# VH-VL binders against Protein ULTRAPETALA 1 (ULT1): the designs that were tried, part 2

Target 1, 237 residues: Protein ULTRAPETALA 1 (ULT1), of Arabidopsis thaliana (Mouse-ear cress) (q8gza8)
Amino acid sequence: MANNEGEMQCGSMLFKQEELQEMSGVNVGGDYVEVMCGCTSHRYGDAVARLRVFPTGDLEITCECTPGCDEDKLTPAAFEKHSGRETARKWKNNVWVIIGGEKVPLSKTVLLKYYNESSKKCSRSNRSQGAKVCHRDEFVGCNDCGKERRFRLRSRDECRLHHNAMGDPNWKCSDFPYDKITCEEEEERGSRKVYRGCTRSPSCKGCTSCVCFGCELCRFSECTCQTCVDFTSNVKA

## First folded at step 1 (VH-VL)

Design A6 (framework fv_iluzanebart)
Fold by ESMFold2-Fast, scan of step 1:
Structure A6 (fold): chain C 237 residues (1-237), chain A 119 residues (1-119), chain B 107 residues (1-107)
Amino acid sequence: as target 1 above (237 residues)
Amino acid sequence: EVQLVQSGAEVKKPGESLKISCKGSGYSFTNYWIGWVRQMPGKGLEWMGIIYPGDSDTRYSPSFQGQVTISADKSISTAYLQWSSLKASDTAMYFCARLGYEDWYFDLWGQGTLVTVSS
Amino acid sequence: EIVMTQSPATLSVSPGERATLSCRASQSVSSYLAWFQQKPGQAPRLLIYGASTRATGIPARFSGSGSGTEFTLTISSLQPEDFAVYYCQQYGSSPYTFGQGTKVDIK
């Protein structure tokens, strides 16, 4: 700690203005820079979020993938998992930002400058303890008991189970490995509020499966929310 | 067109070093894992390891850890499999294969490189 | 490591017949199972992934089923070009392991 004359005091000091000039969603905070980010999978399409870069090298993602999701401390690895790329574990190349209208992997941007410096010291774990992946809940009717079962959609596996259940006219909740929470509990204090639509677009009427991945049947072609647009674009690719 | 093209057949003596190549084209080379698979004469397929060319993260099958080195040069979209000292038991067909974008199945295969090691 | 066992080792089938190949995992691999076809002197060709999803360009006569530890590949009406060795592979857990193969032969 011999000389601290070059010490950063605020977010505007992390990167030069020119380095952020063509990036989408740039917001400069007190000790962070925030940009729009996302992660793509062939089956699930694009999950969009906001990435905050701190001078310590910490990276935090705020989920924008689903209506009502406001988690503010997801790690990039947790966000990659949430987007449907759990087995990849390559968030530096799979999480992208928009530069000049194009998706650019984090590994090809200046945004990892402080992370790379910090990570060269010593990392005990690749996972953040207590990080929660948040997603919109969905409901599927059981053909055996007649109750609707709540799918929390907190992981890729849960989203896959939900997708399979929606496609199965004879679905039974006896095959559901998680808590058998019913729609009757939706008014219970602490129950997650379920929305149809996109919180970023007040004109989006919603889709029955904006958090359902890999299924054209579950997406509305009319829906102009980012999730539906990205799904359609990625399926064509 | 999307393809993996491997280097030509090799005939070597025990103790010699060897480096074979696998060049990807028609897709984003840095965004897919590439694996190596061995097939001994008249035998089945054995997974050796995989590499992510974007950051050179490499993972080996326990049976091949320390026996071979997997590397990649993303500037020329090429992955490599290397031996420091060949053994007669290394005689085999070696395939490179791309893992699927979303999951870890091999969806695209190179034509194979035959390596013969004999005294 | 997960051990993949295929049966039968050799299956003799006439053209037009139905062929059924089995693959068993020593531990559950959910639906993380792929099937490959290999002809002499050629690289393996992906047929099925996710236990039941047909790969692009693969004829409808090929179908996969199963989950957990028991998997089946069915060829509904065997064509002359289908005589080959077939391998299953699990990709649910590293190291990714292949079965020993089933040879589908004429007569």
Scores: ipSAE 0.000, ipTM 0.397, lowest interface PAE 20.0, mean pLDDT 74

Design A7 (from A1 with heavy chain T30S H99T E100P G101Y Y108P F109L; framework fv_iluzanebart)
Fold by ESMFold2-Fast, scan of step 1:
Structure A7 (fold): chain C 237 residues (1-237), chain A 122 residues (1-122), chain B 107 residues (1-107)
Amino acid sequence: as target 1 above (237 residues)
Amino acid sequence: EVQLVQSGAEVKKPGESLKISCKGSGYSFSNYWIGWVRQMPGKGLEWMGIIYPGDSDTRYSPSFQGQVTISADKSISTAYLQWSSLKASDTAMYFCARTPYYYDSSGPLDYWGQGTLVTVSS
Amino acid sequence: EIVMTQSPATLSVSPGERATLSCRASQSVSSNLAWFQQKPGQAPRLLIYGASTRATGIPARFSGSGSGTEFTLTISSLQPEDFAVYYCQQYNNWPLTFGQGTKVDIK
């Protein structure tokens, strides 16, 4: 408490003094502004807490609802759930602050300024750039140990591993990268020859077991099975 | 080499929260279960639960369900075991151990961490 | 849960002698049974998995046998470093369960 100028300067820049003047529980920290907040539920009444607003747009709530409540940093949505409004999912309307002695929803305050800016930026910056197709998990039986191995099919590499495993009647889980284990080059070549075996005899079943039609995750330009050939031919310009 | 390194010993009072860690190295962390095992002073081994870091699929022993939380952060190859409110009866050595993944099952616990001693006393 | 019962609780043997440890499951665990060695102050060490397969680096004097509900760990010629507590563990069903342990002491 002897020297607090540098710490207070960052927090004091988040909002104008006039924007905070009637709010209860205002404390300015080094990189945040803290105010009293709460959420009302039919089951538990008013749950009172402290809300911290950061310049990053992060919102952190520390619950003060009961002596011994050990809830660490909560998001407003988590605090809404903690307060007994789990099904509402409207924390911007249900979490309030005290302004002039009255409960005011967060949605009607300036406290969401940085949150809104951050959410807008996050949405635009983190738009899905990956595959637009969602594949379910599949399982392949191991011919050595008799247990089934899980394949997630979330990335092209994972779909390739599953595609190859399904194409090999003698597939063993040792061929699946359960560790960063790479076979010696000769064994790797043999394995890839078998797994690329869509040109191999009627026993190749990987391509007929693909879970998605016309999907880039499950179709490989190097594969000569009918399904992969048809897909590749149909997407050519 | 495969290695699991656990956080250091902890001395706590009843009612305090605690989170201990287990960091894997030398293997593909997301492709193996990480299990937690408790050993009370002078007693045998008790399996607490297990997590698959790749998708956070978590299984608990019925005796430990609701008593602890198991989590993992695959980006830093670390699994966690945490208590919201410790009891004197939680005094024990806690081990993490790796095991291969199989459909709705595991393999043997093949590599173990060195253990984290947790002492809870007033 | 599957209960694992080990016998005897304590086994006293002289160096160079054969030690035989038993593990019984309350219901079949197929061959999904592992044996661990634990020395005071140390983490458990995997010895045997799949009831009979030695883990990497484990000496040939350790051998496992059995299937279903009855399992045995044998140490053919006990060495000074083998005096420890041994645990069996089933990994056939959730939850995973351990036996209570067999302590192998010097006679």
Scores: ipSAE 0.000, ipTM 0.393, lowest interface PAE 20.2, mean pLDDT 74

Design A8 (framework fv_iluzanebart)
Fold by ESMFold2-Fast, scan of step 1:
Structure A8 (fold): chain C 237 residues (1-237), chain A 118 residues (1-118), chain B 107 residues (1-107)
Amino acid sequence: as target 1 above (237 residues)
Amino acid sequence: EVQLVQSGAEVKKPGESLKISCKGSGYSFTNYWIGWVRQMPGKGLEWMGIIDPSDSYTRYSPSFQGQVTISADKSISTAYLQWSSLKASDTAMYFCARHDYSEGFDYWGQGTLVTVSS
Amino acid sequence: EIVMTQSPATLSVSPGERATLSCRASQSVSSNLAWFQQKPGQAPRLLIYGASTRATGIPARFSGSGSGTEFTLTISSLQPEDFAVYYCQQYNNWPLTFGQGTKVDIK
């Protein structure tokens, strides 16, 4: 049959063909996808390079700014500095790829898919001291079964799942595993203790009054307790 | 009613391993942290560490970090405190207690006496 | 860590008399302070949380006051069952810390 059947290689699994179809310089390697990239500075103009995206989230740039430039395996931040933007520290906005003939910042492309996950892990390590973590449960109504589904807000990923569900008018609980979303958890009768406090801080007594018991939508933007501040910070990320 | 029931007294020799338990009942086990408190003979209370049974997040007192391991099995509403190698200085009463952020340690187990002698 | 200091170490009181127990924190713990009662051979029992709120089932003769670094537990009319050791505990910061205890003895 067609030669495409079973022709999976590591690099081709990183992105769908449609996601790459208008990008310039696409080359699929064994464990990476390579595209043409660049960075524009006021002093030097366009510095052109090749960007490789790895499944680990690593991003490597080989500079082609001048004939004979030997800089390879640069991080995007190092490439931004190399291109003449020493103080910018905004490589996600300043490093671009060509899509449909236009310069498109990395921040607006799928190329950061794996980097964002890796970066979150690195950011968590750096934020271990005093890192804000959302520590209470929230509910979102299912459009299919009509039940309120519990989101356990213990990690950034759990907060993002809640944030995504809140923004999805067609959200259905059947699309999510029960270990992350549950209303089955037995609760002390007549108690709101499940919504009380912050499990990561002994000093956060929580805010039961800002949690709408059984409400489909509960927002905490006006509450200044540590739990609500942490919640707002985590879902904003 | 809320109860925390701890395992029975233990008599051990130095170098032996030990795992003691604390079973919660009468409440939603994953909605509260479980802390462990040591009381040496004739002495006061010392906080050892705490666990969130919902995700097994643990926090230890610096004095007990690396000396003990706290774990929980939410499927049977049980928290554990374990030593890989006991010392004579581990001889004490060990209490588990449920932690609420508004009320602190609101319910306590009956205690497990651990005696370590040669 | 926050050091909790209780005074006196021992308090001798006759039944019906008032008992006043003090607890000092080495730095502010706001109102995140609890008081526990421990009788011989028993587990500690929560009396007061949030510096001044009585736990469920605790008799009205027990009252707590204070904030920041200075806290007081008062037993307005000591009953025979109140002879015990009393501990204060801060839950404002990690690690959680207890005072050394005040023993309330019969005079």
Scores: ipSAE 0.000, ipTM 0.411, lowest interface PAE 13.7, mean pLDDT 75

Design A9 (framework fv_iluzanebart)
Fold by ESMFold2-Fast, scan of step 1:
Structure A9 (fold): chain C 237 residues (1-237), chain A 123 residues (1-123), chain B 107 residues (1-107)
Amino acid sequence: as target 1 above (237 residues)
Amino acid sequence: EVQLVQSGAEVKKPGESLKISCKGSGYSFTNYWIGWVRQMPGKGLEWMGIIYPGDSDTRYSPSFQGQVTISADKSISTAYLQWSSLKASDTAMYFCARVEYGSGSYYDAFDIWGQGTLVTVSS
Amino acid sequence: EIVMTQSPATLSVSPGERATLSCRASQSVSSNLAWFQQKPGQAPRLLIYGASTRATGIPARFSGSGSGTEFTLTISSLQPEDFAVYYCQQYHNWPPTFGQGTKVDIK
């Protein structure tokens, strides 16, 4: 009976079994650990969600706040804004998980281990070939249907799809297989655009012009667009 | 209760037209994709295409492009799969299924399935 | 398209025994992999999504693992109702594709 639990935990090296022992909503995926999380605001009370922690340092939150509006993946900063906070600079303290039945801020948990390693590399490696970068979700409007399509920007292929869509003024969502906006309410759709955010720094207040710092993941040496040329030129010694 | 209910079994001759249905209930029909899956007798499952009922955006698997038409009527929460001219090779069980967003994956799995519609095409 | 290959084609096990089913993708699908159970005359039933997350109402004896190209479904203590065909499915790239299925039979 306990054999199944042991097998699931042994397969994952992200966190030790004892580090997750008292956390609520723990699910172990192939390359992530998922836990129940939330954020409390004076306006809306508790907004509950699921947090996924990746070895890259990426943190993704799926909101569970409203029926019929399955939120796309949010950064912790975007989730903080979505939950009704008036500030977007304290998500490490304002987003919590449940440990031993109590709300515990992310800043006091092991869950920020990979985020902290990634953020240190971003701050210390301004010309590093192997520097980690922080990506955020972006939306691109379809020229045919007018709806927005989500790009997660977590893999090179996802970044290339977004890069190509941004460069094509006649881009149509028929070239992208998934990820329609599912929420019918205009206000909720609008709020997603506003709080899209950036995971690179908690002090990033939605830098609208940057996909990332520029890295091998989201910039392409074979591309002749100005942003790719600039990146390629800047990494050459 | 969330469910998809499909139309009953059909027996047709080659060259005839056919339209089968998949009715959703217990959820917001316009907020989820509906996919169609073919299972030939004694064979595995294969995706045919999907539709988003809110705007009728439709995508076909390459092997089914031009062979069938997928449509939806959001006023009655029903999706359709249609053939203009049936062939004997269309004999199969046809399933519809919905995609539920927000599972904590990049794209959610198809979680609610219809009971299937058996289509038999013979002379 | 991404090709999904399942092995073995048929697995014979006794009630109470552990069954392990394999699924291989021709290209990386990350964790965007689902497992379905299909009994004769019935629609497929979602068991696992995201490679390792159990769907609502699925017993704990079903577990999934793996990422990238290699995946496994484990049934830790096979019950009589578990004899069925099992399919893996990737939903990482369009079109979504299924494996050919593994039939779990009683010994």
Scores: ipSAE 0.000, ipTM 0.396, lowest interface PAE 16.8, mean pLDDT 73

Design B1 (framework fv_prolgolimab)
Fold by ESMFold2-Fast, scan of step 1:
Parts: C-alpha cells; structure tokens; sequence
Structure B1 (fold): chain C 237 residues (1-237), chain A 121 residues (1-121), chain B 106 residues (1-106)
C-alpha cells in the first residue's frame, strides 16, 4: 500500500536507480521490485530463486532451485528451509542477492528498507486494521515474596518487558518496569482468581497468569504473544 | 459497513414486560460480544448486560439481575433484551453496542441509534 | 464496583487545550476508554486502551492514565468538540462508566 500519493506502490518508485544498478536479475513490476536471490547449504550447494520486495515490507520468493520446482510465494524463512537449512532462523544473513558478481546477504542490502520500516511500525500502538497488538494484562511472580505483579500488554515493547520478566528466574518486585515498588506492596489477587479461564466450562483451562472476563468474551485470538496463544488453544471453538 | 439497528421500545406500565431487538450487519456477528447500555434522558451512561459471541455466557448489572435476560440468535444476526418486572427507574434510552475485537476486554466501537423505554402508569 | 469520578463541566477557549480527568482508585492499573456524546446521538469511541486512537479521530485527542487519574486531552479545541465525555473501565465482570463531563468551547 502506498504511504503517499499511491505511486509508491509502483515498483519503479521503491528504490532509486543507483541502488539497484549492480544487482543481478532486476525486474520492476507494478507494485514490487524483483531480483535474483539464493541460499547456500553445505549439503546441497546453491538454491537460486527470485525475490520480490513490496512497499508494505512483504518479501516473497519464487523458487528456481531445480527444473520443475514451482514453489511460489515463499517467505524468506520458508525458502531458507526449502534450500536445506531446516533449523536455521537466520534468513537475513543466509539469503543472499548478487551485487557486482558477489553474494551479499540481505541484511547488508537496501532491499530490507521496507521490511525494517514495517517491523518498526509494529511497535506503534495506534494501528486499527490488521494491527497485531497485545491487549491484555498478565502477572509475573516475585522470586523473593511470591506476590504477583500486573503487567500491561498493550504495545510490542510492553510485551517485550513481560517476556523478559517471565524469562528471568530471579525477577523481583524491584524489577517492576512501571513503578518503584517493594515486596511490601499488596497484590490484588481476588479479581484475577475468579476470571482465570472459564468458570462455566470445566474443559477450559484458560491462561494461568492472566485475568479474563470469561471464555469467548476474553478470547484473545488477535494477540500473538505465547500466553494468548495458549489461552486460545484451551477455549472451545 | 457496520450497522446496529434497534427496535421494540415504547410505553409500558410498571410490572410489565418489553423485548428490545438489535439487528447487526457488516461484520461476523457470532465473533463479537454484544452489550446493552442505558441512559436516563439528561443523565449518564449505565451498563446493563453483556453476552458472548456464542451466547454461552451472559452478564448483568446488579440493578437488573433476575429481571432482564439477554439473548442472541446468531443465524439472524440479532440480539435481544427481555425486560420483565419493569420499574419506573428502568425508564431510559437503551443502546446496543459491539465489542471492538474478539473478546477484546469490553469497550464499544459501534453503537445502535438507541430505543426509548418509558415505564409509567 | 468502582466509582469513576469526572468533573461535572469543563470550559476551554477556542484553540486552547482542554483536560478532562477520570478519578478512580488504582485506575492506572486498568485500561481506560473514552467516549464523546453529542445531544441526541449515540456515544462515539475517541480513545481506547488509555491512549490509542481509533481511525478517523483527530490527533488533537490524546489520553493518559497513571496512579489514580486518567486524563483525556483535547488540544487546539474546536466548536465541534463541544459534547459530553465519559471514561469507562472493565472491572470484575462489569462495565463501569464515569459520571460524565460536559465540555463547553467558549
């Protein structure tokens, strides 16, 4: 989608001529720029493909690895696996393009410009359509006193703070990011106990760390954090 | 385009009954919780009731518990509020309202036009 | 059930900044949503989750929430901003609305 005037969706407007001049396989489409790309594995050698870059930050790969391979619309991560790097999660370094006859990782090219801008925009709280925001509160237990502290999950950064706290086995009340508190501060346990999971459905386990209103009313299918995914998997369809 | 169209209001005597309807369009009705909120003319907003997308879970304000029943028929894209044992204090404009996301935490992105209910002799 | 207290009325001069407060015990630990209601009309959501703005709501509208007070801020006030404003939280399986504030643009 165009960020200005609509012409930003035209492939010729995505990059300047000098930015693409040394790249191999450049084709300019209606709303994308296409270049030759590839991924190298120790066992299979080079898998070659076509990479399309969109103004939304989306990246699509069409495989040309072998005669008769008609894989289309692969993500860079899926292409990395397809090329023989099944457990790797380093596609920005492992998928390359040809610049001046040399293999150059995507991480060192201008081609990730829109991807990086899109990733940064995901941290913004005010995105109404297609926005993936964390929209609930979760609790983290103090290692010293055992009291649970409330974390707001409304932005990507707030979810990061929660996930960091959950990953810290020595997390303490003094590490609380929203205020300076100690183990002497009281917790509000009453409300969360009655709204974990669904009291009307014995089969619904709900989320063990969150407060919710009820089963479907508190279904968090739009939230992609692990706690919300776990909650959704335990709710009736 | 999301629309909520209300009907069923009117004048009723104390102790009587009325049923309000809210017909929804422009979204997948069964995916969203729905609410009733009332407002005495010239006064503030008061929440009345909530119903989950499936209709399996219902919630009520203490002032209406045991007298009002919220329901929905997802095949008809319609929500209802059955009001029994009506009192003069129930006189208000009643709004239906939609939750913003699937189970998003109870705030309202779209409201119906409102239906006046008058309880008097 | 918590009580959310708002001032009965707030006046602001054209082009100046209006601030409408919503007071509640530990309201900073809750999510606050704000609605605008003009005479004879249904309410309209103007701020959700403390500070997020729905599509179509001008950037002049902003929100904050900390401690015992949430605040709706309307910068560069216009005549068309004249309305009743309500804060709202979800608490203990109930929806709680504030007492409402009438904004007058002078």
Amino acid sequence: as target 1 above (237 residues)
Amino acid sequence: QVQLVQSGGGLVQPGGSLRLSCAASGFTFSDYAMYWVRQVPGKGLEWVSAISGSGGYTYYADSVKGRFAISRVNAKNTMYLQMNSLRAEDTAVYYCAKDLYYGSGSYFDYWGQGTLVTVSS
Amino acid sequence: QPVLTQPLSVSVALGQTARITCGGNNIGSKSVHWYQQKPGQAPVLVIYYDSDRPSGIPERFSGSNSGNTATLTISRAQAGDEADYYCQVWDSSTVVFGTGTKLTVL
Scores: ipSAE 0.000, ipTM 0.395, lowest interface PAE 17.6, mean pLDDT 74

Design B10 (framework fv_prolgolimab)
Fold by ESMFold2-Fast, scan of step 1:
Structure B10 (fold): chain C 237 residues (1-237), chain A 120 residues (1-120), chain B 106 residues (1-106)
Amino acid sequence: as target 1 above (237 residues)
Amino acid sequence: QVQLVQSGGGLVQPGGSLRLSCAASGFTFSSYAMYWVRQVPGKGLEWVSAISGSGGYTYYADSVKGRFAISRVNAKNTMYLQMNSLRAEDTAVYYCAKGTYRSSWYFDPWGQGTLVTVSS
Amino acid sequence: QPVLTQPLSVSVALGQTARITCGGNNIGSKSVHWYQQKPGQAPVLVIYYDSDRPSGIPERFSGSNSGNTATLTISRAQAGDEADYYCQVWDSSTVVFGTGTKLTVL
C-alpha cells in the first residue's frame, strides 16, 4: 500500500496536473504517464495509438487497432513508419497528441521533457535497445469465395508465405498456410486494421497493407516482381 | 460454427473459490485473445479479464486483481477463470467471449453465460 | 477512471429512427463497439470500430463517433430491436462499457 502510494506519487510527479488537463486519454501509472497519440499519413489517414512516457526518457507506443499485443509495441519512429510515413525521420513533428480537441505535435508538448534530457545527457546507444521490427498483419483474398484470410508477418518465413500468396492469382482458402480451412468458414470478424479518421473514403474499412514497403524480412533477392527488384537495387543487396 | 460453451458456476459461500471453464470450437483457439465479462443480474456489463492467444499476457479489472486468475490450455481449446476469495459483489452472470484478432478488445461471439452466486 | 454515459432509456415508434448516444471525454479519438442484449440472452455485437457491421447485422444498424459522442443509429425500428444496448471502448489495457440504454419500440 505504502509502496503503491509512493509509485503513484512518482508517476504524478512526471508532469503537473495543469500540463495534462486538456490532453486526451490521460492515465497516470506508477512509473509512467499515458496519453492518446496518433500519426497522420495521406495513405492511411489517422493512425491512433497510446503513448507512454517514462521518467527515463523512454517512449513506448501501443497500437490502438490491436491493443495489448506486444508485437505492436513501438518506438515513436517505428510508429511513424508503421502509420504510413515510411521514409520520414521527423516523428517529433509527425506524431501528435490531442490537446483541447486539436492535434498537437509532440515537439510542441511537455511530453518530450524527459526524452530531451535523456538524449542530451545519456548514452545514445541505450535508446536503440528494445526497438522492434514492425510489420502489421496482411490479408489475402480467396479467388473462389472472395473472403480475406489473415497472414502474420513476424519472421522471414512468414513474410515469404504472404509474398507467395500475393503473387498467386489463383490463391484459395485451401492454400492457407496456418490452418486447414475451406471457403465455408467465415472471415474473422473485425480482422481488418482500422485507423481513426481515414479520409480516403467514408466507406474505408481500414488499411491492411504492410507499411514498411520493404526490408530484409519481406523482400526477396531471388524474386523478379517489381517491388523486390526495386528494394534489392536500392539497397545494393 | 464458432461455439463457446461455459460451465463451472454455482452457489458459493463468501471467501470460497470457483473455477469457470469456457470450451471453444470452430476456430484456431491459440490465435485469438479470450475474455471474461460479467453482469450483475439486472445491471450492466463489466469487463473482468483478458488473456492473449499464447497465454503469455493477462489483464485484470482492478476489482478482481489479485483474486482472479485467467488461464488457457490451448491443446484442450479451453479457457478458465479461477475465482478466489469470493465476495457478495462478485455475484453475476459470467460470460466468456472471443476476440476477433489475436489481441482485439471487442467481443464476438459470447458464450451462454454462467451464473455465480456468492451468499451465505 | 473513464466513464461512458448512455441515456437510461430511449423510446422509438415502429418504423422510425432510434439514436442511442454514448458520451465520453474525447471518445471520437477511440474505437467504439456496440452490443445488443435481449432479456436472458448473451450480448451480440452489432457495430464494431465505430461503424462496421458484423455479418448478419441488418443495414438498419449504423454507427458514428466524433468529438465527445458516439451514436448508434437504428433506422426503420422493428419490435425485435427492443433490447439493452451497450457501447464499449478500450482505454489503456482496460475495457470500459457504457451504462447501458434500454430501447423500447412503441
Scores: ipSAE 0.000, ipTM 0.402, lowest interface PAE 18.9, mean pLDDT 75

Design B11 (framework fv_prolgolimab)
Fold by ESMFold2-Fast, scan of step 1:
Structure B11 (fold): chain C 237 residues (1-237), chain A 119 residues (1-119), chain B 106 residues (1-106)
Amino acid sequence: as target 1 above (237 residues)
Amino acid sequence: QVQLVQSGGGLVQPGGSLRLSCAASGFTFSDYAMYWVRQVPGKGLEWVSAISYSGGSTYYADSVKGRFAISRVNAKNTMYLQMNSLRAEDTAVYYCARDRYGKLYFDYWGQGTLVTVSS
Amino acid sequence: QPVLTQPLSVSVALGQTARITCGGNNIGSKSVHWYQQKPGQAPVLVIYYDSDRPSGIPERFSGSNSGNTATLTISRAQAGDEADYYCQVWDSSTVVFGTGTKLTVL
C-alpha cells in the first residue's frame, strides 16, 4: 500500500504533450519536466545546460558548459551570471530553450506557467528570495560535538533530509548531506543569528511563521512522527 | 498534553536492584530519544543514561556504566532504567526527559522519582 | 571530564535584571540550553540553542553565548523567577550540566 505525499504532481502531468512536442532535451521525471536550455553572452558564446521545471514554480538549472563544471542546482538568475551576464538580471529573456531548432526565451514559453502562478501568491517579504513562499532554514545538532549544522528547507527532498536528520539521535557532522565535514569545523558564520523562517512576514499564511513543519511540502503522510501526525490532524491553522 | 509519568522509586539496600519506569503520553514516543537525569537532594543535575528512538543505541555516564541498563518498549510508550549493584552515592531523584527530535536538549521532564540507597 | 562553571548564587531586586553566567572553554562554539528548577519540581526548559525561547516562556528571558561565557538574562525579575538555573551543552557524546545557580529575588 502506497502512501500519499503532499500536493506534488507527477512530471508527466505538468504540461500537455503538444506543449513539449518541439522542445529539445525533454525528459520527464517524477515531479519535474527537464529540457535543454542555455544562455548566450557576446563574450563567451553559448552556455548550455538542463532546466528542470517543478509544479511549485521552482526552476533549477544544471550547467553543462564545460567538462568538470560543478555548478548545479542553479537558479535561472545564477545561471545567467555564470554564463557571463553578471549584471543583466533579465533571465526570463536571456535564458533560452530550443523549440523547433530555434532559441526561444523562457518568457515566450509555457515553461514559466508554474513560476508565474507561484509568483502571484508571493508575500512582500518573500519577493527578495525569488518570489517564492519562504521555507525556513533549520539547524541540527551533532550528537558528538553539539555544533549546529545548517539545513536549507526549500524543496521536499531537502525537507526530507532534515526530517531524517532530526529523527536520528546519533546524527553526526559526518552525516551532513551537503558536504563531508567533521566535528573540528566551526559552525557556519552567523548561523546563530540567522532568522529561522519569515516570522516577521504577516502575509506568509501558507506556512504559519514559515515553519516547514507547518506546510504540506515538508509533511509526509507515511511518517508517524508527532510533527507529521499533528499537521495531518490539524492542517494549516 | 505531553506527559511523562514516573514510577518505581523507593528504599533499597546497598548492592540491591531497582527498576524505574517512565510512561509517555500525548506524543509519538517512538520518534524521540529518551534520557535519565538524576539529582542528589540539594545538589545539581547529572546525566545518567540515554536511549535512541528505536532502542538500538544506549549510552551511559561513566559512574553507572556496567551497573545500569536503559531500555524501552515503544508499543507500550514506556522507558525503563534497571539499576543493579546500587551504592549510597546513587541516592537521588531520578528524572526521565525527552530529546526533541535529536536536538540535544530536553523539552519535557517527568515529575521525578526518589531512590534512596541505605542500610 | 568537561565542567561548566556557574556562580553559586545571584541576587536580584524585584523588577531589575538578573544575569547568570555559564563559563566553559570555547563555549561560544557550542549550543547552550538553560533550565529553571523550582523547589520540589522538575526542571523546565527556558532557553534552547543559546537564545531561543520555548512556547510559554516570557520574552523577559533571553540568552547569549560568545567566547568562554554564555549568559541567561532575566529582565524585570519577578518573585516567581526565584529558582535554580542550569546551563547544559553536549560534549563528546556526553550531556554536561552546569554547576547550577540559585537566583534569589529580593
Scores: ipSAE 0.000, ipTM 0.419, lowest interface PAE 12.6, mean pLDDT 76

